# Ledger of designs, part 13: miniprotein binders against Pentatricopeptide repeat-containing protein At3g56030, mitochondrial

Target 1, 310 residues: Pentatricopeptide repeat-containing protein At3g56030, mitochondrial, of Arabidopsis thaliana (Mouse-ear cress) (q9ly43)
Amino acid sequence: STVNPNPTASPGRRTCVEFDNLIFKAGSSGDFEAVRRLLNSRVVNACFNTTATFKFLTNTDSYSSSLEDLRRILPQTDAGYTRKHSYETLIARLCKLGRIDDALVLINDMAIGEFGLSTCVFHPILNTLTKKNRIEEAWRVVELMRSHAIPVDVTSYNYFLTSHCYDGDVAEASRVLRKMEEEEEGVMSPDTRTYDALVLGACKSGRVEAAMAILRRMEEEGLSVLYATHAHVIGEMVESGYYALSVEFVMAYAGKDKRLDEENLGSLASKLIKRKRFKEAKMVLKEMSVRGLRMGDALREFHEKNVLQS
Below, E stands for the ipSAE of ESMFold2; O stands for the ipSAE of OpenDDE; V2 stands for 0.75 times the mean of E and O plus 0.25 times the DockQ between their complexes.

## First folded at step 7 (miniprotein)

Design B10 (from B6 with Q17E E46M L48F; at its last look DockQ between E and O 0.89; V2 from the best seeds 0.72)
Fold by ESMFold2, look of step 7:
Structure B10 (fold): chain B 310 residues (1-310), chain A 120 residues (1-120)
Amino acid sequence: as target 1 above (310 residues)
Amino acid sequence: SPEEVEYLLKWALRRIEKLAEELEKLSKELGDENLLEAAEDLYLAMWFIYFALRKVKKGDTEKALELIDKAMKILEEAAKKLQEAYDKTGNEDLSQAADRLKRAAEELRKAIEQLREQLS
């Protein structure tokens, strides 16, 4: 049979990638009326904006007027979802470019135009600021949210928690938790991202038993991403260079769920091998063998050549 | 009665937070890394107390007790580090810090007593 491994969309209906490419060409050539029409048209085709939609907007050595043109035409897009999502996508693009002040100008544009300003447009701003450790600026954005009567949600607080816990700053993480408890009238509603941050913070402070207790709390809350939580923590410990701690962490949790043990130990061994931590990887593989845990083909080959034949 | 437990937990949280801040300050002044570790223990204990507070509000007494017990064990480790620093330096601020830690632990013990009565 005839196979076309890289088919393009039919001539009668555009894909999301096709819309992004057309918008890139129109924006790059200065045809912002076409950009406006394409932003409207893509929603009719069930094609939402992507991270590529405004990639024609860049930082240049010379002054760029592309933002000025976008500020003119976005109010003229179809009201409702189309216009809101266009602003959201552009704000996220500006945050990726490091242009936080420009993102805040768009916030003001949405407020003045009454275009449905909501918490989701603030999230990329808070995320960018907290990841860059610009915490005081991030709190000023929270104040701006309050000035527009926009609720500060758990996701917003999680950006602060994640940043502080990534740095191992359990003191500042505790202060965020106090604010969450006080701001919500003594109600804290931890979600998956909250638990991920706190477990990471405990790990970075060298307190594996506390991290395990927090993970058990997550499991008891019935959160469906238990594998993802363990994988995230294991990955962060390895990427941060805490190889011995990562082995201790996995071993301390091992024995509760054989399927989970296979994923956690297997994932850790693979990550350690990739980073040439062969001593630690051999320890993990020996433990997998002792416990009768399944290994994938690549791990089994490594184990046979480097552990059993050593 | 649930309001009494919430009061005790919130009071303990504020006392522990104040103490953790003082231990960070003393750690810098005395150059004692054990005091920084003790302060971090106190902050982690606060996390378990926040989890316990949420369980008290939901009426999950058994889980609240378990979480407060975890916090108490962490406070015991901090108390050991505080005693070691006091033994080395004789610093009176450390003696006062130990008294504050004992008061926070007593508040948690009272919360445990109230919660155990609810299980009866």
Scores: ipSAE 0.707, ipTM 0.914, lowest interface PAE 0.9, mean pLDDT 84
Fold by OpenDDE base, look of step 7:
Structure B10 (fold): chain B 310 residues (1-310), chain A 120 residues (1-120)
Amino acid sequence: as target 1 above (310 residues)
Amino acid sequence: SPEEVEYLLKWALRRIEKLAEELEKLSKELGDENLLEAAEDLYLAMWFIYFALRKVKKGDTEKALELIDKAMKILEEAAKKLQEAYDKTGNEDLSQAADRLKRAAEELRKAIEQLREQLS
């Protein structure tokens, strides 16, 4: 009976949250030397940067000065992973702030300094631009990647694909797929996000059958299905009035993942109730109960009132 | 050969894409939403063909056949819709579009036949 020793969390290591808080305090006070030291120490302590690391940088009057200071100290961080990771994190923060131009400036800094510019550095920029429907600008960023001999990966294409599919623009989605196909053989393969986007596109275009076919294809490829993927299908089915089909759908996929089941059945039940499809809603809630699935408060209340008291 | 099949599929894709674009245009010109729907169906068919191309490249002939078959069914249905629209409106552009779709479907059929021969 080999007692797997519970790795005793060494009490003395600072957590990621603690580092973020310290960096926040230092950055807010203008102590960027402290920020530099903390960024270095963080990696040594195996605490990676988070989305909160540069939270002290905001769209305020101090933005420009703080950014200048950051640009000054980042090259001074430990070479290799620490420096690269810090740039990536800051670029992501800038994207969150809507400061795409400044993010591009940092990319240029990385290029000039040879700080390990890679495809993943561009992901936040592409994501932000495509979400804002700034598609042409996003393609210019792709060209920028190519100009630096940085390969365009499936994730990059997925941002475009998702954007177009969200709008139900299957034409533009097809163009993206074509571009993906034209990439060098073996370099690019559709992944979970690719198929998710395509399901979304089919749903948004009102093609539920096609969406289902794509979902099946995703499963056949052995890809993990996202909660969002099922949500797209459920949403479209209900929106289109396919209430019986929606129930059949969630039931068909039930039993593999409890959390997924809770999400799918719960979401469907809520939608059905909203549409005053009480018969179908009761069926779903009954199934949730039988399977011991957790219900949200609203669904529980409805269940107790309408299913159990009947 | 797999290369020949790939060629056929790529050729079909180009034709379908062109036709879809034309249908979109016609939809706008005629104010017919059904034509837009048909165009969307064609784009979906293209998705399945792209999937099939990948399977062909991987040597998964069986799956490629299934995917091409799905695409063909979509095209055939779209062609029927266009023919029906033509029958109602007398618009020759619709008839021509239907014929083009049928030809595209025929190319896919040839691809299927070639793939089946590879399995035997």
Scores: ipSAE 0.657, ipTM 0.867, lowest interface PAE 0.7, mean pLDDT 91
ESMFold2 (binder alone), look of step 7: mean pLDDT 84; pTM 0.842
ESMFold2, look of step 8: ipSAE 0.682; ipTM 0.895
ESMFold2 (binder alone), look of step 8: mean pLDDT 84; pTM 0.841
OpenDDE base, look of step 8: ipSAE 0.643; ipTM 0.863

Design B11 (from B6 with Y43W L44I; at its last look DockQ between E and O 0.14; V2 from the best seeds 0.00; counts 0 for: pae E 9.2 > 1.5, placed apart)
Fold by ESMFold2, look of step 7:
Structure B11 (fold): chain B 310 residues (1-310), chain A 120 residues (1-120)
Amino acid sequence: as target 1 above (310 residues)
Amino acid sequence: SPEEVEYLLKWALRRIQKLAEELEKLSKELGDENLLEAAEDLWIAEWLIYFALRKVKKGDTEKALELIDKAMKILEEAAKKLQEAYDKTGNEDLSQAADRLKRAAEELRKAIEQLREQLS
């Protein structure tokens, strides 16, 4: 893909920043006919709307009248990409301002005008609501999406998952994952990078049960768990007291990389010994010995004294 | 067939997941530590079945059998704890939970039979 769609290759051609500045001046002075014209002309110049395009809209004493003027002129912008993107950008701006009800009014405007309402215009709304822990309202937005026959996508569900996993709410995270499974006969899923980030976030927050719910979903979909992510989950299992499960977990993933196995089984054994879980530690050390995995000096001494001599 | 084994394991997972959630709720409502221990047993069994599914998909039938056998033993221990909680309380929700556990165990037993047939 292109990394810079708006180069400054030719003198006299406006840049995206120049268009945003012109729109700011026009909107700040109340010249919304100029705003309409600039929204049209910037697309002709290959300058797409940015997060700064509607920066003149603020939460000042007069913000309601500015929105009503924008609601009047947006339907009058060029049909297709220009109008659709203008609505998307304004909705995102309203969400940044915390004006969710106003964003929903624009959703309704797009629906009535048949201006190409799609899933992506709902993303800023769902993101804002879930980050503010307004989960019930976020689900009502999902119901609104469905009432317009707009598909709920992976990104939409990920906003809910992110919120629930960082809260450590295993039951709610599992419920969201089951709803995703119901979509398109279980075809829909977060991608592996999204899952890995959620698992690591839950682990760093000490919420092993949420991490495990996400791992259940990954395994149901046949997705690979990164070795580093797997290691963090094992460590959190030990911290949470799930010693037997940590042993079974590490054994299920062992056998693909001898050097990584030496590090992970050795680390697990050391953590189990520190916690005085000698039965479980002996199981890990015996497996390391059977597989020919190298042990550090302390582990080798423990193994010789407690496993080989017994 | 491998597809039938995967089907059985996936259904067992869903039953065990719902049961574990229900037992955690009932543990709080009834103040019963044995129900919490049973939910933890089921949580371990869930992961053993997930690992078994992974082994089935990779064609490692012997390892899948070992994991499913471990899960079966854990379900049996959970059933004992569930029965003890039922004996103390008489709660009919525990009877329904026991039915769900029995169906999950039956699905695992069928998976074991099919996997052993594949080894021959």
Scores: ipSAE 0.011, ipTM 0.389, lowest interface PAE 9.2, mean pLDDT 80
Fold by OpenDDE base, look of step 7:
Structure B11 (fold): chain B 310 residues (1-310), chain A 120 residues (1-120)
Amino acid sequence: as target 1 above (310 residues)
Amino acid sequence: SPEEVEYLLKWALRRIQKLAEELEKLSKELGDENLLEAAEDLWIAEWLIYFALRKVKKGDTEKALELIDKAMKILEEAAKKLQEAYDKTGNEDLSQAADRLKRAAEELRKAIEQLREQLS
């Protein structure tokens, strides 16, 4: 009876949250040597940085001093992944704070120090600029990437594409797609985010049929569909008054992913209720019930009151 | 040949792009939202053709056909809308635009025919 030794629960590896909290305390107190040590230790413990890692850096009076200290200690972190990852995380934090210029300074630090500057380092900057509709500046950042012989990837282009599509600017979206095509053959292929953006663009332009066509193409390519992609279509259908079609749509795509179904049907039901389309809403809720899908509190209440008591 | 199909698709893309830009301009000049809608449809058609072109390059003829067909239908519908607008307004620019769209659609039809021949 060989007693399979119970794998001894390896002593309490600090969690990512614990590291973030420790770094927060150290950073807030001005102990940047501790921050450096913790950044090193974190990677050794397989706890990667998170969006909360540098949350102690805020747009306050201490911002400039803290940033200077960070710029001082980051080059002193363990070479390779730790250092690169720390810069990436800090750049992302700076972007969140709206400190794009400072993020670019850090990029320059990485370039000069040869700390592993790569395409992904620029993603937060491009994302932030495009979300703020600072498109020209975002393109300047792309040129900066090129100047450093850093390839522009699909993700980078997707930020532009998404921005234009969100605004319903189909023309500019097309220009971005053409730029993607002009990249070296085989290097760039549309991905889930690309298609999502295109669906969004079609929806924002009031072209539901086109959106559906693009969505179908996405599925045919074997790409995973984002919740957001379905949401775009559902939203536009309801907004345009295609209530019956919206029901058909969610029903047609139902059954593959329970979570997706919960989101799609639930969202649609909520929208229908807001539009006082109770008949269609009841149909959707009934289907949710039959499929055993989780309903939010509001939908559950509505269902109980209007479907079950009827 | 696949190369010929690619050529046709690229040619169609350029024509559609030019026409879409013209329609946008015309929409602004005339204050006609319908023309803007038509332009948007053309951009969508361009997307479909772009994807079709990629499918052709990958040798996925069936999917390419489907996409081209959809694009063609969009162009044909847009042409009809423009013709109707012309009939109402007498604006010759609209008539010319409609004709250009019809020609673009015809090129796509040729591409479809060629692709079908390759499947057969």
Scores: ipSAE 0.017, ipTM 0.307, lowest interface PAE 7.1, mean pLDDT 86
ESMFold2 (binder alone), look of step 7: mean pLDDT 84; pTM 0.845

Design B13 (from B6 with Y7K W11E; at its last look DockQ between E and O 0.60; V2 from the best seeds 0.00; counts 0 for: pae E 1.54 > 1.5)
Fold by ESMFold2, look of step 7:
Structure B13 (fold): chain B 310 residues (1-310), chain A 120 residues (1-120)
Amino acid sequence: as target 1 above (310 residues)
Amino acid sequence: SPEEVEKLLKEALRRIQKLAEELEKLSKELGDENLLEAAEDLYLAEWLIYFALRKVKKGDTEKALELIDKAMKILEEAAKKLQEAYDKTGNEDLSQAADRLKRAAEELRKAIEQLREQLS
């Protein structure tokens, strides 16, 4: 069965959404030859695969007929970018579904077919495993990468660092950092995500002053990067229940940039109020008042009722 | 003399790495939370020295000095926790760990002196 085009659309004006919808209909009806042709033609029309491309594939079991049919037709897509990107997209979809073993089967398919196996196809696998705290399995995937002579990059190591630092496990984070230094004769450069993870880890271990030293390393990246890192750390600390440490974190940096202070202290106060951490929120709001920092209307009302009144 | 600073930092880093893992192991054997906190201090000092080494290699003496100064303060805090654990237990392994910490701190102090000389 051939998928019919949208009857109101002009020939040759397909969008990425239209291609995804056509592939969904074809895959859902079992027309995998149409899926193959649509995967080819969308690339020719500069409509690349999206996270929705394989959404017809669902969690029935690991070897549903849909996956086996995709394994049959993907090698038959146009060589080069089209085929490589189709595998990458399907691997990412399988990881989103939690089907890591199936994703690894596709890795092996790419290796056997010599379809251009690269570091990026492993990223969703490592990300999923580390987020689910399956760290030993993630390291076995790294060994699989090495067995194919695929370089382990900063992004790969950052998945491990992020997981360990989210747990406050500075010992394991340190061991990952040592491996990063050893890679490629010490050429591997930490990036913004590396610093974000380490700042969070230092904060969760109660060592806000160490976090500040690392954070100062990021100041040369600019104010927008500082805003993003502070927002990330404040959010994770409050979500994880580190209320006192979150206050210590914002206070340690306060006084250097008034606009950043307004964002950090204001955001923290709001989050503490939502969590009913009124004692900590009052401390933050009192400090905002002493420093002459602007408050939004809700924070100002809370401050007047609960800090100035008392 | 950037090569001399790099050598001092690498030696300090090696000592701190081994000592952190030793203190973590000893903390479990002795059931001492202060000793675990000291081990964690050393892991954080390791991070700061790692980044200081990168700054030295790039010739950013000012930033390297700031990172090493913070690492020194962390070592001082770890030394306090180690002394408290020693006072509590009298364990000879803790005395040896304190000696190793002192050697690492001296290597960092020498690196600080060299970096400050480069700033003039």
Scores: ipSAE 0.632, ipTM 0.883, lowest interface PAE 1.5, mean pLDDT 85
Fold by OpenDDE base, look of step 7:
Structure B13 (fold): chain B 310 residues (1-310), chain A 120 residues (1-120)
Amino acid sequence: as target 1 above (310 residues)
Amino acid sequence: SPEEVEKLLKEALRRIQKLAEELEKLSKELGDENLLEAAEDLYLAEWLIYFALRKVKKGDTEKALELIDKAMKILEEAAKKLQEAYDKTGNEDLSQAADRLKRAAEELRKAIEQLREQLS
């Protein structure tokens, strides 16, 4: 009895990249039925949409027609997650293209169709508007969220906070924090991005001590510190001429995360070299070497020439 | 009560914000960068109070006390600086600002006292 091992070759799970490529080809050729099918299929295959999914949609002559076709086929995708996720992804793409008005049209489509409009759908819009310093428009979008009974979350506020802090506008940052505190439903707690923004704001305003205080508070809250957060502090210290303090700072935080250490010490060393602060740079590079931290090529070269040969 | 503490802190926040804005304005009018720095310090104090409010809501009284104390110290120092500036320039706006800061600091002190009573 020859048990024929039917090798049920489980058809190789298509990757997200493969789906994106197929969707790109279909969209570029104008086969939007294929796009619809692929959007359905990828979710079934546990391959979520990516930022590249709608990459075929560009600011070209075909933009309007392609968008119209997409608006036609998206409601025809599988109800629930597939449809919602597709709208979210397309909205994000539109935001990337600077087509905010069209993104809002899609939001309206979702509202009318009851396709699961949620807070996260608005994040790309808020992010784009605040990054472009279109703050008033961003607040109008927040009001739009409220009008649809969509809760405004910490992430939404963080976009505003980050924008103001990037500009060094501490006053407006404070106003945003107050708004967060005044939210009625639920205790809106600051997160990693909130603190990052505040550190950024303090740095941009030249308040290094304040930045350090906020960073310490972040740590006390048990929040993970972003590489960017440390970078803000390091950057401001060097820019302000606090070279010794910058070295002390990176040394004080060293030893917890090797990758973070590599980034912090490496970045600092590079900045110090650019400022011709060779003594401090050598100290940092020496410490990197002692700790077995990876150096970029430029830093390695500098280290070999100036630290090891001295 | 925690509610009373929250009220005090919120009031302090409001006062501090107004003062910071006024100091910014005054800085521009007088061309004094030191006033701008003072305003920024007030915003720092405001942030600390905000964090303290969160701690109060979470029942972490000890941490709240620490944060409020830090904020209070910032306000007191700022008030002192403004008073010194007034003494040098005779600008009544500075004196008024100093007084307002002292009042804000007093509100924070009351909050500290209330929180300490809760720990006891």
Scores: ipSAE 0.472, ipTM 0.785, lowest interface PAE 1.3, mean pLDDT 90
ESMFold2 (binder alone), look of step 7: mean pLDDT 84; pTM 0.846

Design B8 (from B6 with Y50W; at its last look DockQ between E and O 0.05; V2 from the best seeds 0.00; counts 0 for: pae O 2.7 > 1.5, placed apart)
Fold by OpenDDE base, look of step 7:
Structure B8 (fold): chain B 310 residues (1-310), chain A 120 residues (1-120)
Amino acid sequence: as target 1 above (310 residues)
Amino acid sequence: SPEEVEYLLKWALRRIQKLAEELEKLSKELGDENLLEAAEDLYLAEWLIWFALRKVKKGDTEKALELIDKAMKILEEAAKKLQEAYDKTGNEDLSQAADRLKRAAEELRKAIEQLREQLS
């Protein structure tokens, strides 16, 4: 039984995980020259940085020293993509650590050094600030972008939109949309995330009909619907007591993506059970079974006890 | 033909949506919560028709029929409510809305008939 060794594993190329581990060891030991070399080698080997690349940087006593060393070595990385990508990755890490001020310092480093400052560099900052409901500060970051002649893209606006929609603040959401429309640099078109936010807003405001209208529009425009979008609608339908409609909704969208179906039907079933809507829950679980969809342990148990034994 | 059914359903969707919006507006103007409820019913009907349309496109005629039938019943009930409201208030807008709903329901009935013919 000749185990055909899958020949395509080119033996010599380090994986992204291997690079991350090496950088972690180097960074943790204080060998920032090694970090620099590894960052360069990584890109040459087509192993891009990941969210784990700068994981060695933590909110500990060594933070300030490590950051200073990173700020020193990043300008010494290979010019162009390597350097820019390294800054972007580190800025994202700083945002994850809640070090927004330090992220802004790095942005300033990029600006002064002309290291390819772009819109995407600001995304992690805007995302973090808006998620923390630090909206005014986020707008100051937008102004900073403008001051550097960096265009504000749809993604940037979507962070604001999502934040307001999450809070059910339709008025502020509308204001953001108007700002998007007023942007001088070309026609800013809403994308999947834009619509997701709008659906969220509609749901949070208790307007399921509006959410459905937006969803239909997405389909008409040929936009892919996010899992999150379905989840918003399902959640609000159940919350509003539209049990039968929620079943029809998930059934209507079922069949395109098994993973999505598992999530949608499973989530709905769980919600229905919590609401003691057992009839509808059984219908959903039966459909999951017929389609061969994976059930979580709790749902499986419920299915075995209440559907198969009846 | 399946194409005709799709046309009928799309037409019904547009009409129902417009009526729902009008009823919502009227409810606000008149302060009548019953009209708001009627508008909500129309939105439900719209959803059902939309789902039916998806079923038609997938070739699931049986499910489509079921959904359209439900929608039709909702529209008929809504029309009755509007007629009753008209009878009480004399508001011609309500009468007109009721008539429009009846017509929409009739279009759905035609769609059902066509779908049934495809199943025989």
Scores: ipSAE 0.052, ipTM 0.487, lowest interface PAE 2.7, mean pLDDT 88
Fold by ESMFold2, look of step 7:
Structure B8 (fold): chain B 310 residues (1-310), chain A 120 residues (1-120)
Amino acid sequence: as target 1 above (310 residues)
Amino acid sequence: SPEEVEYLLKWALRRIQKLAEELEKLSKELGDENLLEAAEDLYLAEWLIWFALRKVKKGDTEKALELIDKAMKILEEAAKKLQEAYDKTGNEDLSQAADRLKRAAEELRKAIEQLREQLS
């Protein structure tokens, strides 16, 4: 027997999209009692909130008034998961709108109402603050988490690591790693995002050997390696003059993901041609041709003139 | 023993952490970009030792050795940059930093020796 775990495929049930559309209409028309009822009933239908649930809330002239109405009706939603998830979803929406102070007001509302604060409601706040380079405010949010006995997890620290490493600030990234080691609330192990951040930081600082060492450890742990991480390593190898190593790197990965292979080999070939490394570029293009990988127009022309007409 | 290796790596890590901060501060005082690059080398060595500690705790001696060997090569490059900065300026703080770098490298060397004994 076939089991369909997706309730949106079952006839006779409203879908998550249909609930979000109904909430959009109700919120846009100012019918917040309907919003409250729909937030309750969607959970009964196994249709949980999405990133679209509060899309009617925008940064327009009326956005302050709409938030006040939402603050009035959210405590009146069904206790437990429904209410908690409604707050989480609204907090995430406010963060997307850049309204961090409003998100913190909702944190306080949850605390006063004892509605079940947890680490996940703080994640979008930390993410937004670190992306905007508001690092001191982000650390104050971490202190707020501790004041409510909310554990600070590896995901929370990864937002800081990623921000610092993206800027190439390996000193501050190191200071975050030291704080991660000092956490006594549990054993904190690096995850995919931790490795990605450190590879990025090593690349931004121009230290390709360190980036490769970290990347190899990530692969040994069986963690996914993002396309962007590969691109940073390839770019740094070529910029630093490690042309043979760059070819070896892309070849070691070739055959695992055709789309990744097309991007990695194609990008590498283009960079090698720009640096006038034609022997290495021809090796990469020949491999792309043998594997049937798609080439852009400039690469195809170079390949036809310099590889096939040899 | 694994406990002795872990102890050596933790002490080397603390020395490298302090040295990286000192070199960053000195690079600003002297306006020496090569010294800033040496400080960044030390921060990256810190990351490799951080991973090596986790490999030692999991009993993965071969992978820990690979990470520590790479950290040692980075320390050697930092030591060269530090010596060049000292030769140019004569700054005694750089001489003291070089001494502390040698002590951190010796702790890593002892850790390498003990890990290789565990493999045999």
Scores: ipSAE 0.599, ipTM 0.869, lowest interface PAE 1.5, mean pLDDT 84
ESMFold2 (binder alone), look of step 7: mean pLDDT 83; pTM 0.839

